# Ledger of designs, part 337: VH-VL binders against q9nrl2r1430to1533

Target 1, 104 residues: q9nrl2r1430to1533
Amino acid sequence: GGVHELSAFEQLVVELVRHDDSWPFLKLVSKIQVPDYYDIIKKPIALNIIREKVNKCEYKLASEFIDDIELMFSNCFEYNPRNTSEAKAGTRLQAFFHIQAQKL
Short names: E, the ipSAE of ESMFold2; O, the ipSAE of OpenDDE; V2, 0.75 times the mean of E and O plus 0.25 times the DockQ between their complexes.

## First folded at step 22 (VH-VL)

Design dd16 (framework fv_nezutatug; at its last look DockQ between E and O 0.87; V2 from the best seeds 0.84)
Fold by OpenDDE, look of step 22:
Structure dd16 (fold): chain C 104 residues (1-104), chain A 121 residues (1-121), chain B 107 residues (1-107)
Amino acid sequence: as target 1 above (104 residues)
Amino acid sequence: QVQLQESGPGLVKPSQTLSLTCTVSGHSIDYGYTWHWIRQHPGKGLEWIGSIYYSGRTDYNPSLKSLVTISADTSKNQFSLKLSSVTAADTAVYYCARGPYTTDNYYMDVWGQGTTVTVSS
Amino acid sequence: DIQMTQSPSSVSASVGDRVTITCKASQSISSYVAWYQQKPGKAPEPLIYSASYLYSGVPSRFSGSGSGTDFTLTISSLQPEDFATYYCQQANSFPLTFGQGTKLEIK
């Protein structure tokens, strides 16, 4: 396709991905590396999946987009103790997201 | 858009169990977030009762812990509050609310309209 | 438990006035404070999260500030619809706790 203006959702996903604390969220957790992850997390999601949904225009409401992002953070905090690097990164990224989400 | 609605008996006798349900629409309760119960005694401030996470894990106010049970029914997209051995002090408007799942910042971004519960013989 | 001491308990003001409500935490809670507005017979409505960030749709005349233990909610120019009770809440530690509220009344 041609050059176009990013939608608010696209732009926010780009900002989230570029954030220093995005590394736990870029793609789905590896079942090989974390064997019990999917026993605990029933609705896995990641930024690459959310980006794909944005690209496919699957989000009709901002609330739907926000819900997926919040699920992503919820999963992180559900699985990772708060003292882990993942949880700490998630905490910072979520704070960033909450601010940006108000623009939607 | 997510909406929360409290429901249950508006009158409970002393020593009985107060039972309320929060029905959530526009969002699945097992799709992230934290779900809260808060109450407000007539003319008084707000008191956090407890919370249930989308996974089913709970946290309770220690002042009420021994008497409170919060549960969720994902099939009905509801979460519930049970408060046993009620007294007049439990007369209040009861609110359910939603907030983000966090590690350190548990605010409530969406509230139900509240339901009045009166404890009286 | 973390106590949130809110002041004043009540305040009378006129339309156009600048009003400041304060909330003091019994211990440091960083910026993890939320503010709510409640009108009679209605549920609390969120105004501010993380001490200083306004929810979408909240008029810009509302602002929040503070960190650590001292927090403020400011209404720069009161409007008729702003007369209500306001609550602060510490969002950092369980049990979650609220200030006792500030009733903002028309003078």
Scores: ipSAE 0.902, ipTM 0.952, lowest interface PAE 0.5, mean pLDDT 96
Fold by ESMFold2, look of step 22:
Structure dd16 (fold): chain C 104 residues (1-104), chain A 121 residues (1-121), chain B 107 residues (1-107)
Amino acid sequence: as target 1 above (104 residues)
Amino acid sequence: QVQLQESGPGLVKPSQTLSLTCTVSGHSIDYGYTWHWIRQHPGKGLEWIGSIYYSGRTDYNPSLKSLVTISADTSKNQFSLKLSSVTAADTAVYYCARGPYTTDNYYMDVWGQGTTVTVSS
Amino acid sequence: DIQMTQSPSSVSASVGDRVTITCKASQSISSYVAWYQQKPGKAPEPLIYSASYLYSGVPSRFSGSGSGTDFTLTISSLQPEDFATYYCQQANSFPLTFGQGTKLEIK
């Protein structure tokens, strides 16, 4: 929890947002476009929400930040079959995240 | 800080059902991740038993699938193992563990301390 | 099932030695191998994930390498606290499988 950890969270979330495979994760899934999503996914989260939580200093521990990122990927793999573009993007972005998280 | 702790009887008779519980603290078991049971046989290596996802779905080792059930109780923040019709071959140290929910990289990042189970008459 | 074969089964070494432990997968697992250290009477502890990435708090004398089927754990200068059993694990597909372990003992 120091200022260095909060700066590292900001840097990491920016790197995730800029990654080519971030497109399924930038904002919450639209109920109009995906009507059953919120019946299946009970704890929705997206990069814009995580970024706001970083900006508001809502993460007290690095583990809390990591847990929200991992929840985001968990939701992706729970909702989307493995052969979908969303799941494939999630797989690549999660691998990128695991490498980048060494900076934390 | 996430902590996992196994509990259950240390001695089980042959043909009985082994029941173990993993109590999780510092993280909700329905908040992402995948939750695993692994055992370590005396003088042998580690064996993955199965997993339960944060959603309650399960995957089992095919070698044990007809004998094993993994379930979760989110109100107690616990997940449990039942292994039916045990024999002396099921004597082992049993661990619970956590890992990322993933498609192709299922490593375990947090382990419980383990509980020793002996199957003997 | 993907079999993981560790070699050697045991190593006798002195403090300061360079120690290499190998793990071979029966089919390609990309870089999806994890390594664990287990001290007597204790749970396994994560050491390395994805073949070469150290967990936080793991000393830099530990390193991992490999891809495909052949993987290596190296301790560059053995310390007294490193005497333990080491396990590799393929993380690529179910059922998850582990090597038989390598026991590292004092010479």
Scores: ipSAE 0.770, ipTM 0.918, lowest interface PAE 0.9, mean pLDDT 93
ESMFold2 (binder alone), look of step 22: mean pLDDT 91; pTM 0.943

Design dd18 (framework fv_nezutatug; at its last look DockQ between E and O 0.90; V2 from the best seeds 0.00; counts 0 for: pae E 2.4 > 2)
Fold by OpenDDE, look of step 22:
Parts: structure tokens; sequence; C-alpha cells
Structure dd18 (fold): chain C 104 residues (1-104), chain A 121 residues (1-121), chain B 107 residues (1-107)
């Protein structure tokens, strides 16, 4: 097809990925680097997974998209104490997301 | 669209246990949200009771902590409130609500319609 | 615990009026304040989160401001459907606490 505007979901994912605080969320946590992660987090998710779902049009409702993003953040806060760089980045990125999500 | 609905007995006798359930539809409670209980005594303001994350993490109002138990059932997509040893002071409209799971910003973005509970002999 | 002192307790106003409601936190809570509107016999509805951000669907005549300890909800031009009770809430830390509420009545 031709050039088209990004959907609202696509655009927001791009903005999240480009955000300075996206680094903890770009891809799934490595089990090698964090051996106990998947013992604690039962529904892992990351921005690359969400982007793929968007590209496949798997989100029919904005709420479904938002739910996955919130899951991504809640996983971060569940695993990482408040004083960690990951949690701090997550806090800032989530705040950004909450603002942008109002446009969906 | 996510919807919350409170349910339970509208009348409870003093000293008994108040038991309410919030049924969530259009949304799985095992996603990244806090689930809250709030109440409002007739003609009064709002009082936070407690909150739960699906993992079992709970937060309670210190003034009610010894009497309150909040639980979640992901299989039923519900979370519940139990308040023991009720008195007339526990007569109120009880609301369940949803909010984001955050580190420092716990607002409530979706509310149930509320259910009235009267404590009377 | 963080107390939210809301004022005034009640206010009478006319359609078209500018209305201001204030909440003061007992300690600094950054911008973590939410505002709710409640009409008689109904559940509270969220208006504002993070002190100044309106929920989708909330009319632009509503605005929130403040940081630290002092927060304000403003209705620039009161409409008939705005007569209700408004609550602020500190969202910074548990236990979560609400202001006492402001009943906005028709003059």
Amino acid sequence: as target 1 above (104 residues)
Amino acid sequence: QVQLQESGPGLVKPSQTLSLTCTVSGHSIDYGYYWHWIRQHPGKGLEWIGSIYYSGRTEYNPSLKSLVTISADTSKNQFSLKLSSVTAADTAVYYCARGPYTSDNYYMDVWGQGTTVTVSS
Amino acid sequence: DIQMTQSPSSVSASVGDRVTITCKASQSISSYVAWYQQKPGKAPEPLIYSASYLYSGVPSRFSGSGSGTDFTLTISSLQPEDFATYYCQQANSFPLTFGQGTKLEIK
C-alpha cells in the first residue's frame, strides 16, 4: 500500500519507544541476566511485543491496548523497588503514557 | 469497556461481618491496576477503605485495618471486601474502583455505581 | 497520614460564574492530586488526575492547578450540569485520603 498516517496506537508506541525512559521496556527481560524474573512476573510483556500486536491489528479496543501497557508498567513496579533506575524510569514513562492515553 | 459492579447484602446486623464483591467486566483484574474500596456515609465525604493488586498485595486504611480484609479472585474476575464487627457507623454507600498501578500516583479512574449497606438490628 | 483540607465546604453560584475550589495538603505531595465530581445519588466521576490533566470527555471549562501543598479546581463558566459535590484526593501515598468535599449549589 501507500503511505498512510500511523494509527493512534502505532503513534503512541513510537512515542513510548523514543522516550528517554523506555530502556527498561524495549524488549522482554533476559532470563539469563535476571534469573528470577519469570518466577515473579507471570505475564511478561514489552514494547516490542505490544508494537507487534499493534502491527497485527490485535487490539480492537483502546482499552485492550492500554491494558497491555499498564501490565508492562505494573510488572516493572512489581519486580523493581522504587529506588531502582528501572522503577524511576517506569514512573516517568507511565506518567507520560497516562497523559497520551487520554487522546485515545 | 471496563465496568465495575458492587454486590452484597444491603442490610447487616451489628457485630456481623459486612461482605461485598466487586465484579469486573470488560477487563481482567490480573492486569496492571489497583482495585479499590471506598465508602461514603450518608451525607458525608469519601473514605478510602483499602486496595488490592491481583498478586495479593494489599493496602488498608489504618483506621480500619484490624477489621478489613480485601481479597481477589482472578478466576471470577472479582475482588471482595469483608468488614467485621460492623456498627451503625459502617452504614454507607460502598464503591469499588479501579486505578493505575503506580509507584506514587494512586488515583481512581473507573468507579462502580455503588451499593448501599445499612447496619441495623 | 496526609490530610487534605478542602475549601469552601459549600458555595452558591449562578450559571456563567467562575468557581474556584481549593485543597491544601498537610505535606508536599508533588502534583499527585485527583479531583472528582459527584451528583446526588450517583458515584463519583473522575475529572482531573495529576493536578492538572483532564480526563477524556471532561469539558474544557474545568481546569486544575497546583503543586506541593496547594491545589485548585476551577470552573471558568459554570453550567447547569456542574452543580454537584466536588472532592479532591491526594494520590501520592497510602493511606489515600480525600478532601471534605465542596457542595456547589445554585444561587
Scores: ipSAE 0.817, ipTM 0.932, lowest interface PAE 0.5, mean pLDDT 96
Fold by ESMFold2, look of step 22:
Structure dd18 (fold): chain C 104 residues (1-104), chain A 121 residues (1-121), chain B 107 residues (1-107)
Amino acid sequence: as target 1 above (104 residues)
Amino acid sequence: QVQLQESGPGLVKPSQTLSLTCTVSGHSIDYGYYWHWIRQHPGKGLEWIGSIYYSGRTEYNPSLKSLVTISADTSKNQFSLKLSSVTAADTAVYYCARGPYTSDNYYMDVWGQGTTVTVSS
Amino acid sequence: DIQMTQSPSSVSASVGDRVTITCKASQSISSYVAWYQQKPGKAPEPLIYSASYLYSGVPSRFSGSGSGTDFTLTISSLQPEDFATYYCQQANSFPLTFGQGTKLEIK
């Protein structure tokens, strides 16, 4: 916890949102557009939800924040075949995240 | 702080099934990670056995595929290894480990302490 | 399966020495190699992922480099706590495979 960790979480989320490959992760997948998504993905999450949790100080440990972001990526890889634009974007954004997460 | 602890019998007879459990503490296994089993034969290097995602998706070393089963129990926060028809060649230190669920970069960021299993008559 | 070949299998070195360990993959794995340090009786501990990125808390005397098939772990100035066995791991695809290890011993 503490003020430095909350600032670091906010900074990292901002960097993820600004990244060119964030587009599949900004908001939850639409049930209307992708009706089978929630039959396959048991714990949906997206950057807007994670950012809200940071703003509400819901992450007490860096590991809790990291877990939500890793879940976001694993949902992408579980639902999307490897050759899709979504999976490729996820691969690049996750690589960026892993570098930044070492700073936490 | 995530910790992994292997448990199971230290001595197994040939032809029996080796059963090991990894208990995860400080972290729930139903997040975006692969959970791995790795073994290290006496005086030798590391051999990956297999991995599981909490949803049930598994990957196995092809050399062991017909003999190995990995399972997860999210209610107990555990994942397990069963290796059937063991021989002396299965004597090793067995580690459980965690890594990110990825598309192309399956490195392991947390390891258990290891448990020694001897297969002997 | 992707084979990982480490060299040398062992090194005898003194405190302050520069030590280089190499790992060669049987096919391209981009930059997806990890390095681990293992002390006797202990589990492996992560040092480096993606060829060149240090884990938090790993001393800066450790560095990694390489892409494709050829990878290097370097210790720029050996310290007493660095005497251990080092493993590379290809992380690109299943089945995951490790190098055979390099034992670094005090001279």
Scores: ipSAE 0.472, ipTM 0.871, lowest interface PAE 2.4, mean pLDDT 91
ESMFold2 (binder alone), look of step 22: mean pLDDT 92; pTM 0.947

Design dd2 (framework fv_nezutatug; at its last fold request DockQ between E and O 0.88; V2 from the best seeds 0.90)
Fold by ESMFold2, fold request of step 24:
Structure dd2 (fold): chain C 104 residues (1-104), chain A 121 residues (1-121), chain B 107 residues (1-107)
Amino acid sequence: as target 1 above (104 residues)
Amino acid sequence: QVQLQESGPGLVKPSQTLSLTCTVSGHSIDYGYTWHWIRQHPGKGLEWIGSIYYSGRTEYNPSLKSLVTISADTSKNQFSLKLSSVTAADTAVYYCARGPYTSDNYYMDVWGQGTTVTVSS
Amino acid sequence: DIQMTQSPSSVSASVGDRVTITCKASQSISSHVAWYQQKPGKAPEPLIYSASYLYSGVPSRFSGSGSGTDFTLTISSLQPEDFATYYCQQANSFPLTFGQGTKLEIK
């Protein structure tokens, strides 16, 4: 909702983007680089898309914003084995997000 | 806003299959997260039965693995528990719950109200 | 399987008292502990995740601490609505396991 909610969503997205472990999440996975990704992940999402939704005021509730961020991490852990750099980055960034989300 | 509601028979005979359904409102069960079944035995603590991820993958308590099946029906926004060959030891309050899909920190942020299942002749 | 041992199993206390409940894991689980409050006839309700972070709407009189194997839940000044059973949960690895519970009763 209100102006404070939208500002908080923007601030949190900026913090996520600036985090060292954001690199797997900045934009959608390339189908050419990872051909089977979209066979496994049916609802792809990334930080650039979430940021655009914040900018367009598409989130009516904080829960909708949180759900997109959690979907992003869910996709990461669903596709990537635990020992990959992507999964390890996801683990650290999600932990950071869970702390920062207390501010919402 | 997210609500979980258990449903199913309250009385089940020994050797039958216990079948419960969790209906989810306010969130699509295939939109991230992990969905859990937990039970609470009379006078005892909580026991995790198993989980189903938004993708349909499952994890089961090894103590129940040969007896338990968890499945999802995305068109009804429901996930279900089947426990075969029940005995009196399966008498409990059964809860469904949601938590984040993580690598290492599976806490549960939303719970259903619970449904009591009694196994008796 | 990771065993979670809570103590005490029950405690009698008065409104205004400070109460601490401990939970010990049989092996290190980092800070991957959650705490739940359960009132009679009700589902467990989330209090704390990641050992020390309160859920939205949980009163500030609740706090959690610990890492590794030793964890505590503290209620700084007990209120009438806090009389319930409290459970810790290790969230680190499957199978997920819970402590046996601590019943907090009116003295």
Scores: ipSAE 0.863, ipTM 0.935, lowest interface PAE 0.5, mean pLDDT 93
Fold by OpenDDE, fold request of step 24:
Structure dd2 (fold): chain C 104 residues (1-104), chain A 121 residues (1-121), chain B 107 residues (1-107)
Amino acid sequence: as target 1 above (104 residues)
Amino acid sequence: QVQLQESGPGLVKPSQTLSLTCTVSGHSIDYGYTWHWIRQHPGKGLEWIGSIYYSGRTEYNPSLKSLVTISADTSKNQFSLKLSSVTAADTAVYYCARGPYTSDNYYMDVWGQGTTVTVSS
Amino acid sequence: DIQMTQSPSSVSASVGDRVTITCKASQSISSHVAWYQQKPGKAPEPLIYSASYLYSGVPSRFSGSGSGTDFTLTISSLQPEDFATYYCQQANSFPLTFGQGTKLEIK
């Protein structure tokens, strides 16, 4: 049922956060550290925000949860060139997520 | 739950511009992901035409780039394909598709049903 | 551009048979290959991504393998619903390219 789905979302978020390549995604990008980020990225999101949504039971469908995660990765690749540490971490974490998402 | 649906004229005259629209439901096109146009000539294989990212940036097949324009209308949740100066070689089933936004692995996880376009005088 | 050479172009097989389709990339593309199944009059359906991972709902008789330049799609025991055309796709870089396709027909 829905409770099992929410539990699955929570577990996957935990796994994503604990992943070695989660560091670019744990919280929103700092406007102080990256002054032009929010000029480029119009719908920012991060794992702490997604976790909060899971805790509040805001995801009714797995697709909604997946969409937020994919937005997070999309933002990463939109802003960061491929040769950056952030993009490389994102590539690895996204690959992990894609495998896990098939189990939802 | 995301669904893609191609629409546009099924018949186009030579030298005219082919215009197609992909209407997306169940997901906003500016909410991440990459959106693709692919075509298939009768009895032939698949050919990638171009893509548009959720941000509006585009990628085009070099063999078609000078003739192809892909755009997005977020207000209608649609992205479109325009192919100018068409010939019989452009007769095909045209598909729109979605895939994750990646750095190096652009596969397509959801497809429209396709729409047939015939180029004929 | 990266060329995907798919073989064979067609294959006749019987229910229960083991079928293997190959795709060779003109340059190394890591594991960035997707496989699709297309039935007559229908859109391609995704089967495999990243060379070896099945989409949810795809029967376990389907499997993908390979890295670098050589990739394979295998159906361990062919079922009646598996007769279709299959395509590989390199997902490594633009322009995206597909194999020529393999039509799997009933013997």
Scores: ipSAE 0.936, ipTM 0.962, lowest interface PAE 0.4, mean pLDDT 96
ESMFold2, look of step 22: ipSAE 0.794; ipTM 0.926
ESMFold2 (binder alone), look of step 22: mean pLDDT 92; pTM 0.947
OpenDDE, look of step 22: ipSAE 0.872; ipTM 0.945
ESMFold2, look of step 23: ipSAE 0.735; ipTM 0.915
ESMFold2 (binder alone), look of step 23: mean pLDDT 92; pTM 0.948
OpenDDE, look of step 23: ipSAE 0.903; ipTM 0.953
ESMFold2, fold request of step 24: ipSAE 0.852, 0.853; ipTM 0.933, 0.935
ESMFold2 (binder alone), fold request of step 24: mean pLDDT 92, 92, 92; pTM 0.950, 0.947, 0.948
OpenDDE, fold request of step 24: ipSAE 0.932, 0.935; ipTM 0.962, 0.963

Design dd20 (framework fv_nezutatug; at its last look DockQ between E and O 0.89; V2 from the best seeds 0.77)
Fold by ESMFold2, look of step 22:
Structure dd20 (fold): chain C 104 residues (1-104), chain A 121 residues (1-121), chain B 107 residues (1-107)
Amino acid sequence: as target 1 above (104 residues)
Amino acid sequence: QVQLQESGPGLVKPSQTLSLTCTVSGQSIDYGYTWHWIRQHPGKGLEWIGSIYYSGRTEYNPSLKSLVTISADTSKNQFSLKLSSVTAADTAVYYCARGPYTSDNYYMDVWGQGTTVTVSS
Amino acid sequence: DIQMTQSPSSVSASVGDRVTITCKASQSISSYVAWYQQKPGKAPEPLIYSASYLYSGVPSRFSGSGSGTDFTLTISSLQPEDFATYYCQQANSFPLTFGQGTKLEIK
């Protein structure tokens, strides 16, 4: 919605991108390099896509923004076993996000 | 603004299958959350029955596993509970709930209103 | 399965009192405990996740603490709307399990 909510979305997505554990989430997983990814993950999403949607004012509600970020983490946990570097990074970044999302 | 609403018969006969549906509004059920069924026996605490992930994977309470099925219908934005071979011990208030999909921290952040199911002849 | 044991089972208290409810896990669950408030005839409402983080809109008189196996919910100054049943939940591993509840009644 309003301009204050969109500013808060931009601030939060910037904080996520700058976090040390953002590296698995910056861009979509390559279909060529990881061909089975898209057999398992039906709604791929990444921080660069979310940031573009914020810039284009495509989120009308805070819940829509939150849901895209949660989907990003859920895809990570669905594809990656919990002992992988990707899943561990996802766990830490999601915990950070849950704290920050209380501000929305 | 996500809302969950349970529906189904309030009275079920012993040996029948209890069938409940949770209708989700304000959000798609396949978007990245985990969806739960919890019940509360009369005058007692809460018991987790099982969960279905946005992907369709399920987790069941081992005490109920052979008797319980949880499924999703994304076209109706609903997820459902079937509990077979019910007895009077299955009389309870049944809740559906949502939580974030996490690797190690499965809390419920949205609950339905609950629906009372009585199992009797 | 991880057992969650709440104490006390009930508390009789007055408005303005400080109330403490404890929850003990049968094995370590790190900080992965949630607390819920339930009023008669209504669904549980989330209060706290990860032992100490309040949900948005939860009054600051509620606080949580603990890690490992021992967890505490505290209401610093009891209000009339706080008379309810409180549940802890271990959130760390399946099957998810709840404490048996603590009923908080007006004295």
Scores: ipSAE 0.576, ipTM 0.889, lowest interface PAE 1.8, mean pLDDT 92
Fold by OpenDDE, look of step 22:
Structure dd20 (fold): chain C 104 residues (1-104), chain A 121 residues (1-121), chain B 107 residues (1-107)
Amino acid sequence: as target 1 above (104 residues)
Amino acid sequence: QVQLQESGPGLVKPSQTLSLTCTVSGQSIDYGYTWHWIRQHPGKGLEWIGSIYYSGRTEYNPSLKSLVTISADTSKNQFSLKLSSVTAADTAVYYCARGPYTSDNYYMDVWGQGTTVTVSS
Amino acid sequence: DIQMTQSPSSVSASVGDRVTITCKASQSISSYVAWYQQKPGKAPEPLIYSASYLYSGVPSRFSGSGSGTDFTLTISSLQPEDFATYYCQQANSFPLTFGQGTKLEIK
């Protein structure tokens, strides 16, 4: 496609990806590196997947987009104890997201 | 849009078990988030009862823990509250609510309309 | 448990007035405070999260501030629809706890 202005969803995904605390969320967790992850997390999701869905215009409502992002954070906090780097990063990124989501 | 609706008997006899259900529409309850039960005695403030994560893990108010059970039925997209051995003190409007799954910030961003439960013989 | 002491319990004011409600936590809870508005016979509605962020659709005359243990909800210029009961809530840790509420009445 041609050059166009980013939609609100696209823009927010870009901002999330560029955030310093996005590293746990950029792509799906490796089953090789974390063998038990998918035994615990039943609906895995990551920013690259969400970005793809945005690009494909799969989100018709802001709530659908928000739900996927919240699932992403939920998965992080479900699997990672509070004291982990992943959880700490997630906490900060989620806070950022909650602020930005109010603009949607 | 997500909507929550409480349902259950509006009258419960003392010593019986209060049972309520929150039906969620607009999203799946196993799709992230934390799901809460809150109550409000007539003319009083708000009291947190307990919560259930989308994973099924629960948190309970210590003052009610021994009497409270919260469960979820993903097939019906519902989560439920059971409060055993009720007394007049359990007469209240009961609310279910949604909030984000967090480590540190458990606020409720969507509430049901509430359902009145009266404990009376 | 973290206690949330809300004050005043009631306040009478007129349309156009500036009103401030305070909430004090028994221990530091960073900025993890939410505020709710409740009208008679209705469910609480969220106003503010994380001490100072307004939900979408909440009028800008509402504002929240504070961190640590002391928090405030301010209505800069009361409107008729603002007369209600307001609650603070600490959102930092379980058990989740609410303030006693502040009933804002028409003078």
Scores: ipSAE 0.890, ipTM 0.949, lowest interface PAE 0.5, mean pLDDT 96
ESMFold2 (binder alone), look of step 22: mean pLDDT 92; pTM 0.944

